# VH-VL binders against q0atu2, part 25

Target 1, 119 residues: q0atu2
Amino acid sequence: MLDKKARIRTSREYRNVFEKGKRLSGRFLIIYYVENALDNNRFGFITNKKIGMAVIRNRIKRQLRAIVREYQGQVKNKHDIVLVARAGIGKSSFEGMEKDYIAIMKKAGLFARNANKID
Short names: E, the ipSAE of ESMFold2; O, the ipSAE of OpenDDE; V2, 0.75 times the mean of E and O plus 0.25 times the DockQ between their complexes.

## First folded at step 1 (VH-VL)

Design i3 (framework fv_iluzanebart; at its last look DockQ between E and O 0.05; V2 from the best seeds 0.00; counts 0 for: pae E 6.4 > 2, placed apart)
Fold by ESMFold2-Fast, scan of step 1:
Structure i3 (fold): chain C 119 residues (1-119), chain A 119 residues (1-119), chain B 107 residues (1-107)
Amino acid sequence: as target 1 above (119 residues)
Amino acid sequence: EVQLVQSGAEVKKPGESLKISCKGSGYSFTNYWIGWVRQMPGKGLEWMGIIYPYDSDTRYSPSFQGQVTISADKSISTAYLQWSSLKASDTAMYFCARHDWSEGAFDIWGQGTLVTVSS
Amino acid sequence: EIVMTQSPATLSVSPGERATLSCRASQSVGSYLAWFQQKPGQAPRLLIYGASTRATGIPARFSGSGSGTEFTLTISSLQPEDFAVYYCQQYNDYPLTFGQGTKVDIK
């Protein structure tokens, strides 16, 4: 689970990302992102009814949060990022969603270039 | 030492095919987009399209969709721009440039490839 | 598509003078705007990205400002090597679009 400070919570904050942010589409995900004035990243998640029934949408949202949490240390700081699930995501595996997330974050230049480095 | 090196000038006749190249060095080629920009004689810059070499995700300008093919071979850090049938109106300087969505610019440019199409 | 309009088409200034170049977007691009310099026979050179961040190695006399739809590039004390064509470019949304250019000429 993401800590509360790492979540986009209000409709005003979501509107800011959609109106001022940049958009990049992937296979199963669309991200909207904008640099923030904070010292940390914040994430939002949108799973609309076109994805499927509530149980499917809730599963997708939980899985996306888990993926984001796992890779949060690789994300360049000072961004508000909203993940919007595309209609086809309901048929994807967890691994498929994870792969698409990694690919889209790299394409957006939001992953640090040394993301694979360990000490 | 980060650089993009393009193939040499081409002189072609209408109806001929052509494939020009852009080779990256000094950086992780698969971690950046490569864009193509056309500049007709005496005119400004026109974005044609962009490719992410890691998975060959390609995005075209509507004006160039179906007119050219952009591709990449990540094993040799090279991107390509290809025409199946050249027209006299394709006479232009063609630039490739590296794009980082996070830092947000075409920061490294090739020297350009002059393509002249005449009968 | 987002249309980028630059003004003036040509700006005539003397060395040591201030040059101010304008760029307008047909819809908001946030701060996702870059400025490029191009000299005859050369590839474009990145000057500014994120509307106001100087690229590595760019002299302090170059500064960018603005957000949304109105942007400005300022050269505070023009040097002989600064006479060139300048382009703005939005990277907020696809397709990526450039302005038509502003030519900075010797007065």
Scores: ipSAE 0.113, ipTM 0.748, lowest interface PAE 5.0, mean pLDDT 88
Fold by OpenDDE, look of step 4:
Structure i3 (fold): chain C 119 residues (1-119), chain A 119 residues (1-119), chain B 107 residues (1-107)
Amino acid sequence: as target 1 above (119 residues)
Amino acid sequence: EVQLVQSGAEVKKPGESLKISCKGSGYSFTNYWIGWVRQMPGKGLEWMGIIYPYDSDTRYSPSFQGQVTISADKSISTAYLQWSSLKASDTAMYFCARHDWSEGAFDIWGQGTLVTVSS
Amino acid sequence: EIVMTQSPATLSVSPGERATLSCRASQSVGSYLAWFQQKPGQAPRLLIYGASTRATGIPARFSGSGSGTEFTLTISSLQPEDFAVYYCQQYNDYPLTFGQGTKVDIK
């Protein structure tokens, strides 16, 4: 799991990202991101019933959290970032999800210059 | 099966301490918030507070701040609600419920713990 | 805090009839609104979340609508097992708050 400081924790916070943030769509993920007034990044995760049953949704959440945790130290600071799982993600591999995350984050320009695990 | 199981009914006297429990099973306990809801006899639902078991991040309703303590032991997938000194007015049914901000709502509820405080 | 107000306090309907329950928020909660059903001696059961999404296992006769400050729960054709108390709850921000409830009883 992510540290509490690195997590979006309220619906209001999620809404703020959706309303004010930029949106980029990947193959399996949509990311919404906006600058925050903090010194750290916060991440949120959205899954819905269209991606599958509760067991699948829970699995996807765990996988996305793991991916974000793995690369969180390489993401530019002062951003709130929400990952929304797309319908096809349920059939993707972990590696496929990871590659999609990396690709979309690169497109967003959210990785730090000194990131080492991007490729 | 995903479920929350609460400890049994309590009969206490004013001034006594009490700690009731809520045990989760069938899912990753640390991935969801656990909220506590009070329901006084014949009355509606009152949100007391919520805890994230992974890091024990806890938020209280202003009405219950300082009146109760919410805690969790993630090693045994259990959340707790406790009083240092019970009052007769604490007589109520207490529910725990699982909350996920990403899917938004209390989707799983414990069966409730009846607490009766009387001289 | 955001105050949730439900109306009516009691709604008497006959089996097979349409039931319409209202929930108002003192300030906008967007679509972060849930509906719960509670029967005597039981824990609440989630019916609707996100203002309009039915929870898993909830019959199609239950539907939710609205956004911002006005919300509605509709039971298209009331079944015998639907007589209960219904609560709305906002989860837009802390503190989370419930409405005072609407009791749906048999006419």
Scores: ipSAE 0.023, ipTM 0.692, lowest interface PAE 5.0, mean pLDDT 91
Fold by ESMFold2, look of step 4:
Structure i3 (fold): chain C 119 residues (1-119), chain A 119 residues (1-119), chain B 107 residues (1-107)
Amino acid sequence: as target 1 above (119 residues)
Amino acid sequence: EVQLVQSGAEVKKPGESLKISCKGSGYSFTNYWIGWVRQMPGKGLEWMGIIYPYDSDTRYSPSFQGQVTISADKSISTAYLQWSSLKASDTAMYFCARHDWSEGAFDIWGQGTLVTVSS
Amino acid sequence: EIVMTQSPATLSVSPGERATLSCRASQSVGSYLAWFQQKPGQAPRLLIYGASTRATGIPARFSGSGSGTEFTLTISSLQPEDFAVYYCQQYNDYPLTFGQGTKVDIK
């Protein structure tokens, strides 16, 4: 759904974001983010068993990826961003997740005019 | 250097309009929320509201909702606080401040604009 | 609205001694708590954010602690320049709110 180069792919990449990045909590999401040395953004997604069964976790991951893809053109470039689903996210709607993502990204200062857009 | 520079002191009469400014420099203006804080003579700090200049998303304190207008012109890196009809009780020092939700809170403050409203 | 209550209103402390300022939130604000210093005729200065993290350029004698509803600012070995008014402020939820202030006076 996201371009391969826009994905955080390795344990090392995830660890770098968690160890060096900034953290900000929303209602349903936590984001960790750090500047990278690339020409692009990269996104990662974490869901765990506390959220629910695998079917629920897979649905949530798909919804979050769709949200990120929709807004990725507005995201300030050169960042690695990990979205961590909070335990209560299983009771949220798609619109609730989307609203939370937008709010938290604005609080992080990650929406900017120089962001790349998806056509 | 990162700065917020406010417009100069104002002496006004009740019923007059006023728009004071807060110009940011040395940082990416659209990536940070700008808040307005009132301090009446001899009193504490009161949060009035906050704006995200990228899209003008604006949030007001209930105490100031409908009493003032907060706006921004991102093309000139400037936020504004505006009254359509000043009252004597609007006499105060008004600060603008940059907000970093993840790191720094209100970390950069303008020098303040003294507004005096008298007959 | 989350009400922030500071105590004491005024704290008298001798130079070189320790000052302890308290801030209580009416509801949990997690760690989204900041402390500011304001001297007469000046804009506020950020001291602590995230309840316990010193802002850039703030001396080590300033430290913050707490989470949830109870927060403390500690100033070790007070210096003459530390006599000021101190405000706590929560940024967990809208509306953002300040405490009423604690004035730190020379004893």
Scores: ipSAE 0.071, ipTM 0.750, lowest interface PAE 6.4, mean pLDDT 89
OpenDDE, second read of step 2: ipSAE 0.006; ipTM 0.634
ESMFold2 (binder alone), look of step 4: mean pLDDT 94; pTM 0.959

Design i3a (framework fv_iluzanebart)
Fold by ESMFold2-Fast, scan of step 1:
Structure i3a (fold): chain C 119 residues (1-119), chain A 120 residues (1-120), chain B 107 residues (1-107)
Amino acid sequence: as target 1 above (119 residues)
Amino acid sequence: EVQLVQSGAEVKKPGESLKISCKGSGYSFTNYWIGWVRQMPGKGLEWMGIIYPYDSDTRYSPSFQGQVTISADKSISTAYLQWSSLKASDTAMYFCARQDELFSGEFDYWGQGTLVTVSS
Amino acid sequence: EIVMTQSPATLSVSPGERATLSCRASQSVGSYLAWFQQKPGQAPRLLIYGASTRATGIPARFSGSGSGTEFTLTISSLQPEDFAVYYCQQYNDYPLTFGQGTKVDIK
């Protein structure tokens, strides 16, 4: 489970990240990210109708939360990060999504040095 | 201030080509979808299609696929709707509207509309 | 494709009266439903999204409810500026589809 204080919850907060943040695209994921004024990181998840039916979108969202939780300790402090699933993600494996997440976070400079699967 | 400004009214003859525009300002143009909606005289709203300017991902209503082309030029924050050969049945008001990526189908800001009249 | 059906086609009300507009989807759209207002000669204006969330700047007399296939827009005390055509729209699946509209008229 991802802690409540680590989640972006309001439309206004998502809109702030979307409009002011930097954007970086991976194979299955797009991230938007911006520094915040808090003591922690916050994550948001967007699985729009381009992906497919509600069952698929809910599975993807659950899997993305699990990935984010697993690598949470490697993310640089004080960022709001929104993950947007691309249309093709519904055909990806969990491992494929995880690899894409790691690659995009490293490329964005959001992972600490020596970042790998931390645990 | 978010604005979508559309090109002016057009009067055309059947068989002519046409390209109308929708210019966004006051927001990050590449981070929002632009949809096109047709309204025939005295009729309701009809979704034609939508484009994401960053990667040009385009979705068309089956009724409009092959009849029009939707495109965007992100360098000038402008989306386009184009016909290769107009028909009298294309006479309508055409609206562009911004769709929030938070809710991909939600049209939160609209252009003023472009009236297209096609007659002999 | 999902067909959106609005009723009634025309609703005649006096200022100060309650107006209730219905929208039905041919299959479930969850809460991915929006309501728009259009006045003569103007572009549509977003009123409600997510079935029940009021858009910024929209007066409290407008409220939306419903989920799945049955949705309602309520105007609790109709003002003269509220006489317009109202459209519902689903954004749960592609193609995006609008209802045919309900005209709220004076009388």
Scores: ipSAE 0.013, ipTM 0.549, lowest interface PAE 8.1, mean pLDDT 85
Fold by OpenDDE, second read of step 2:
Structure i3a (fold): chain C 119 residues (1-119), chain A 120 residues (1-120), chain B 107 residues (1-107)
Amino acid sequence: as target 1 above (119 residues)
Amino acid sequence: EVQLVQSGAEVKKPGESLKISCKGSGYSFTNYWIGWVRQMPGKGLEWMGIIYPYDSDTRYSPSFQGQVTISADKSISTAYLQWSSLKASDTAMYFCARQDELFSGEFDYWGQGTLVTVSS
Amino acid sequence: EIVMTQSPATLSVSPGERATLSCRASQSVGSYLAWFQQKPGQAPRLLIYGASTRATGIPARFSGSGSGTEFTLTISSLQPEDFAVYYCQQYNDYPLTFGQGTKVDIK
């Protein structure tokens, strides 16, 4: 799992990202991102029932967390980032999700210059 | 402040049609599912179905499929539950509730309920 | 459908006593389990969601535990205003289903 310090955990924190952040849409993901006053990044994850049953939603959430963990060290610091899963994500592969994440994060300019394993 | 306000009590006869309403306020209505729950007199809670106002995606309990129609008008932040032909057995309290799908998926806010009485 | 079974049907306790309510699911619902309180003439009120998280404004004396198929709602010290009917509800799979309820009344 992501370190507790790297998680958006409260409704207030989520709302702050939604209200003050920027939004970008990918094929399977929508990201909301805003600079924070911390030295680390925090990530939040949102799924809904349109994705599927709770078992599916939990799977998707686990997969997204895995993706975020994999690239965590390559993301520019001092950001709160919320990943919202789109309806089609339930039928996507892990690799598809990963590619979409990378694409949208690149578009957002959130990857550091020294980022690697970006394909 | 998040609120769900339901329409007033109804007194009907068997065979009559009925449409009751649930109006949401204080939040983005389109982003949360609205569920309907039946509670017959002195009985427990029964989930009837749920609707996502954004695109009117609707799910029914098998027990209520074909028995009622759930709809929504997002332009006025209102969800509906309707019967084409009421039965005496439809006598019950009906609640609408918001599902906080964005965060956890629980029904966090409830309407005050609409009492429907069907008798000849 | 997932059948939710609550026990006991009625729980008689004295003010200040500990109340323990059980909820069983016919199949695993993970942590997608909520507890509601309902008083006569009122709408249900959310107490616990995610099996163990207290809703906003809910007193600390209410706690939820469990996962999968077995869940427990605990009221550490029953207050006069806690006498009511309590329902568990799973939202893991459609159709969403409620337990039949446990009535907590005064001994």
Scores: ipSAE 0.019, ipTM 0.688, lowest interface PAE 6.0, mean pLDDT 90

Design i3c (framework fv_iluzanebart)
Fold by ESMFold2-Fast, scan of step 1:
Structure i3c (fold): chain C 119 residues (1-119), chain A 121 residues (1-121), chain B 107 residues (1-107)
Amino acid sequence: as target 1 above (119 residues)
Amino acid sequence: EVQLVQSGAEVKKPGESLKISCKGSGYSFTNYWIGWVRQMPGKGLEWMGIIYPYDSDTRYSPSFQGQVTISADKSISTAYLQWSSLKASDTAMYFCARGEPDFSETGMDVWGQGTLVTVSS
Amino acid sequence: EIVMTQSPATLSVSPGERATLSCRASQSVGSYLAWFQQKPGQAPRLLIYGASTRATGIPARFSGSGSGTEFTLTISSLQPEDFAVYYCQQYNDYPLTFGQGTKVDIK
């Protein structure tokens, strides 16, 4: 679902975020983030074996991509962001992961504060 | 180039305090774990603990919990290993080593040269 | 904690011979296993990570294999500079743990 332009694809790009970025931990997620020189945001997703079997890791990746896509418009532009799932994420609900994502993105200052009232 | 440079050799008496250092350069210090490894004379490697300098998230081996304190000062890219009261059994070579954020590839890839600590009466 | 056991404690080989070193984990570590070489007076040097991937600059004669609980480091056609102590380390779970080491010495 995320456009290929919005995805971190290569080991080099992941290493750049880890080497130059900032880290912030939530309950189920860790994010690493750095400003980029592009016109758009890019996201990466890491689910290590501590989470569980491949089936569980693939489910978590799918759900995280869906959450990121839903809130894409609220993220400050020109950032590369890598989401790393913590071991406990396998026990979380979709809603729990979503709440953690929102909280950590707000804490990082990555969510735009410019919002208009809807009639 | 990526380097970890450790402080020089120490000769101490039992009961004294000590703080040794490990300075990183050539990479983003705050985004890599720094681990500490002990090697007693003629013995193997023992993992002591690890710290993430960005937020000071620290994990100790159960054998070293309460025996030492690991800390970091990210403003000068330096990690520390500290004893409040040294014992003769603390005589060893101490290595620091760098770990990737999630240990996804190499584990501990870059090592310092070691700091020899001798504790004798 | 995960206990790492290496065998043999000492391996005596002649230059040009094949050396095979074993490492066993008390529980599965997947492929999160590294091999280190240490020469007297030196810091450990990363040889293999991810059970089977050679680190940058490591000669092709070094190879690693295995997964889960059983791992092997093989040195084909052992060279004079390869006489050292070799340690395995799991980095799958905290605390990280090392094997006790295998000393590879000359016959």
Scores: ipSAE 0.006, ipTM 0.564, lowest interface PAE 11.8, mean pLDDT 85

Design i3d (framework fv_iluzanebart)
Fold by ESMFold2-Fast, scan of step 1:
Structure i3d (fold): chain C 119 residues (1-119), chain A 121 residues (1-121), chain B 107 residues (1-107)
Amino acid sequence: as target 1 above (119 residues)
Amino acid sequence: EVQLVQSGAEVKKPGESLKISCKGSGYSFTNYWIGWVRQMPGKGLEWMGIIYPYDSDTRYSPSFQGQVTISADKSISTAYLQWSSLKASDTAMYFCARHESGDLWTEFDYWGQGTLVTVSS
Amino acid sequence: EIVMTQSPATLSVSPGERATLSCRASQSVGSYLAWFQQKPGQAPRLLIYGASTRATGIPARFSGSGSGTEFTLTISSLQPEDFAVYYCQQYNDYPLTFGQGTKVDIK
C-alpha cells in the first residue's frame, strides 16, 4: 500500500523513533513518533507474537498499512511514526483498528480533528 | 473524578531507604504516563522521570538516573519513587503528575498534592 | 538537554494591569510548550498547552503565543488570584525541562 519512501525500513530508524520519540496508547495500538528532517512522513509497523501466528500478524500489518494509506493526507508532515499492535488487536475488526488509529492520531496532535478518507 | 493521591510526609535520616507512592483513580491508569517532579525548598520544578504503567517503560532525567528508582504496580493503579540511600540534598517536595506522551498536557491533566520529604541528621 | 529560560525573574504588576511573561528555548520545541501556575503550598496548575491552547476551566484573560524558541504568556487585566509563580515547560524532547519561573508579585 504505502510507497517505499513512506516506510521505516531499518532497525536503526526504528531505534531512533523508540529512543527519541513520544509515545501514545490507544485500545489496540501504541504509536511512537518523532519529527524527521525529510519532506515526508514515514511509517513503521510492529506486531509481536502475543497477537498470534505469523499469518495473523501479517494480516494485521497489511490492514494497518491500508488504514495509514487511507488517512495519509491528514497526517502532519515530517514525522516518523511507528505503530505497535497490542495483544488484543488480533480479535479486532478492520473498523475497530481504523477507529483506534484515528483517535490516537488526533490525540497525538498528528491528525486533523475532522479527518476524512482520501477516497 | 480523576485524582492522583500521594502518600504522606516523611522525615528520614541520611542513609535510610524510602519509597513514596502516587495512586491514580477515575481513569485508565495504564494508558497514561506518570511523571515525578522535584521541588527543593524555595526553588523551581525539576523533572525526574516518567513511567508508562502498562509495560513499566521508564525514562529518567540524566541528573536522576541512578539516584532514584521509578516503578509502578498496575494492579493497584499506583506509581512509586524510591531511594536506596537518602541524602540531606534529597529534602524537597515531590509531585507526581499524569501525562500523555504525544500531548503531555491535556484538559484532563492532573497533579498529586505532593509528598514532603525531609532528610536531616 | 533543552534549556528553558524565563524572563523576568520577578514582575511587579498592579491589579487590572497586563502582564507579559517570556520563555526562551535553547533549541526549537515547535509548539510543544506548556505554562503552569503555582501558588504557595499548592501543586502546579496547567494553564496553557500546545503553546496557545487554554486548559479546561482557565479564564480567557490567560493567553499563550509563540513557536519554535520564543514564547509568551499574557495575562490581561490581572486579578488578585493571579499573583503566583509561572513556569514554562517544553515537552518536545527528553529530558522534559522547566524554566526557572517568573514570580508575578503585587506592585
Scores: ipSAE 0.008, ipTM 0.531, lowest interface PAE 13.3, mean pLDDT 84
Fold by OpenDDE, second read of step 2:
Structure i3d (fold): chain C 119 residues (1-119), chain A 121 residues (1-121), chain B 107 residues (1-107)
Amino acid sequence: as target 1 above (119 residues)
Amino acid sequence: EVQLVQSGAEVKKPGESLKISCKGSGYSFTNYWIGWVRQMPGKGLEWMGIIYPYDSDTRYSPSFQGQVTISADKSISTAYLQWSSLKASDTAMYFCARHESGDLWTEFDYWGQGTLVTVSS
Amino acid sequence: EIVMTQSPATLSVSPGERATLSCRASQSVGSYLAWFQQKPGQAPRLLIYGASTRATGIPARFSGSGSGTEFTLTISSLQPEDFAVYYCQQYNDYPLTFGQGTKVDIK
């Protein structure tokens, strides 16, 4: 589980990311990202009813958190990043989610140059 | 007021087909998953499956996969549960229920009154 | 599938007494556990979700606790209207599964 300081928690924080951040869409994920004034990154996660019932949405959130945690140390510092799960993610595998995350994060240029475990 | 109203009791014979209904009202029907739960006489609750009326995305329990068909007609805010060929063992009370949406951690918040299906020779 | 086991099968309690119902999962379900109440001839009613959060309109005498594989529903002071069958349900993984139920009747 992500550290509390590494999580976007408030509506205000989410709104800031949506209003001031950039958006990129992947196959299963949409990310919104913006620089913050902190020394750490913060991540937010959004799922909706279209993805599936609560068990699916919660599972997806857990999976996404696991993915984010796995690569957390490889993400460029001082960013707020919100992951929005797309409808198709409900039918994706964990590996599929991971690949999409990596792809979209690369596209966003959010991974460090010397990032490991990145295809 | 959110309501789920199910069709009336059914008395059928083995081999007959059946389609029961669950009509939702008081909320945006298309945007909430509807599930079906079986309760055989004197027994517990069994989760059968769920459907998202907006696009009819349907998920089944493995125990009920291929045994029943769950569908929905969003134009009339109605979900369905149907059998192509009933068995005596299908005798049970069948509930429809709305699944919680958003970030709330509940599965079923509103329930239909149930439909009793009796299958006997 | 995750098997949910409730105990006891029947719990006889006098009005005003404390009732403690147990629910065990065959594997961890985290806090994705709900409790339902069902009275004869009625549909189930949601009591607790997230293992410990009371649903809207549920009296304070109902409380849920636990995480992982062990859960408890407590009725601090049983009221006449509380005599019913109680089910736990996990929604951590598909398929969703219910416990077999605990019947709370009058002692």
Scores: ipSAE 0.015, ipTM 0.658, lowest interface PAE 8.9, mean pLDDT 90

Design i3e (framework fv_iluzanebart)
Fold by ESMFold2-Fast, scan of step 1:
Formats: structure tokens, C-alpha cells, sequence
Structure i3e (fold): chain C 119 residues (1-119), chain A 122 residues (1-122), chain B 107 residues (1-107)
């Protein structure tokens, strides 16, 4: 799970990312992202009711947090990033979500090319 | 079905310790926040704090930081609220409630426990 | 902290009539506002979140409106089971804060 400092925590902080940030759509994910004035990255996660029943949304939230945690060492410093799950994500595999995340982060220029995975 | 079941009413004396519980069922317990809300007799609702059971990430209201401890045991799908030393001013109804997210957009306490009445008197 | 103020403290309405409850925030909370219903001896029940979105299973007679600092809960045709205390709650920022409640009782 992500450290408290690495999490976007309030509705105001989410709104700031949506209003001032850039948007990129992937197959299963949309990211909104903006540079922050902090010493670290922060992540937010949105899985709305259009995705499906609570059991599906909970699985997706858990899997997305695990993916972000695994690749956090590759993310360029000082960004607030919100992941929004698209309706179709309920039909994807873990590997499908992971590949989509990597692809959109690379397109956003948020991944450092030579960073290694966290153990 | 989603259900939060709280422990029974408590009658205590000032200075005593107490731990009350909130057991979740019918959903993945580790994937939802559990919040605690106090309601003093005849008064409104006060948010105390929240915990994410998967990793025990806990956040307190400034008014309750250091006054209570919130914890969870994910192996038995149970969250706890505890006092090391009760005061008469702790007399209240205590509710637990489930949240899909913490304090973010679309946060809501959608399912609530029935409440635990705590009475502290000499 | 953000202070939530509800008015009136008590609202007396006859069955079948419209009830309008107000909630004011000490600073802007956007649309991050929820409404709860509480009956004596019971836990609160979520009615509205996001200022205007009805929670699952909530009857259409309940509606919410407003943004920023001024919010309204409307019950279009009050039913006997609607007599209760209603609380607004902001979730724009920590700590979460509730209004003091509006009691809706029988005229």
C-alpha cells in the first residue's frame, strides 16, 4: 500500500489535479497529472459505480494500488497523479491493467527510462 | 449483504480502559475504509477518524488525536476503537461506518453499524 | 476546520407538503457535501452525496442542490417515515465536519 504522504487525500486536492492537470486516456485508465511543489509524488484512485458491483470495484482498486506501488520508483519526482478506471476495466486482467498503466505513464513522460522495479 | 455489527453497550467508570469493535461482513473488508463517528447524548455527529484495514493506514480528527486509538484486525474483519483511560465526557453513542474512499471526491459513509452506547459515570 | 451550519433547527411540516432544509459551509466545499437522515435510536442513513446525487435505494422525493457554501435538501412530498433529524456533512477537507442537524417533525 502507498505511504500516507504518497496519497492524494482530499476532495480539494483531487479537484486541483482535475482542473489544472493534463489528461491522457488509455484503454482501461485515464490519468490526470500535474507537477506539485512537494518532495514526492502523490497518487489518487477513482473507481466509480459504472465499473460494476462493489466486489469488482474493490478488486480493481486493490490491483491498481499494487501496480502503482510496484512502479513508483520509475515515476518522475514531484507529481500529483489521479488514476480513473474506465467502465471497461472490469473485463481486463491484472496484466492488462499493468500494461495500460505503463503505456500511459510513458506517453505522459512520467516514467524514467532506466528506473528499476521495486522488489 | 453488506453489514457492520458493533459490540454491545458498555457501562464504565472514569479511569477504566475500553475497546469496542466493529465487524464487517458481506464485502471485502480490507478494501474499504472504516470510519468512527461520535454522537454525544442529544447532540450531533462528530468524525473521529478512519482506518484502511489492508495496511492499517489511520487518520484522526485533530480533536481525537491522542484521545483514542483506532486499529483493525483484517484476519477477522474487525475494526476497533479504544481508550486507555475513560472520562465522563466520553459518554456517547459510537458508530462505525464504511467508506469506499478516504476524504476524496465521491467519498461517502454508505453503510453504518448499529452503534455502541458507552456510558462513563462514577 | 470547516464549520457547517444548518437551518432551521426545527421544521414543522404536514404530511404531503414540501420541506426545504438549508446547510451553509464556513468556506467553499465545492460539491463535496452529503446529507444523512437519522431516526431516534438508529444509525444515520446516507441520502445524498456530491451535493445532488441520490444514494442507492433513496426515494425520488429527496433531492439535493447547491455548491460552494450554500446547500439545500428538499423533500417534495413528506411521508410519515420522513420525520427524522437530517445532517449535512462536508468531505472537501480534513477533518470531516457535520452540521448540527435539522429536526423535521409533524405540524
Amino acid sequence: as target 1 above (119 residues)
Amino acid sequence: EVQLVQSGAEVKKPGESLKISCKGSGYSFTNYWIGWVRQMPGKGLEWMGIIYPYDSDTRYSPSFQGQVTISADKSISTAYLQWSSLKASDTAMYFCARSDTEVTYEDSFDYWGQGTLVTVSS
Amino acid sequence: EIVMTQSPATLSVSPGERATLSCRASQSVGSYLAWFQQKPGQAPRLLIYGASTRATGIPARFSGSGSGTEFTLTISSLQPEDFAVYYCQQYNDYPLTFGQGTKVDIK
Scores: ipSAE 0.007, ipTM 0.596, lowest interface PAE 8.9, mean pLDDT 86

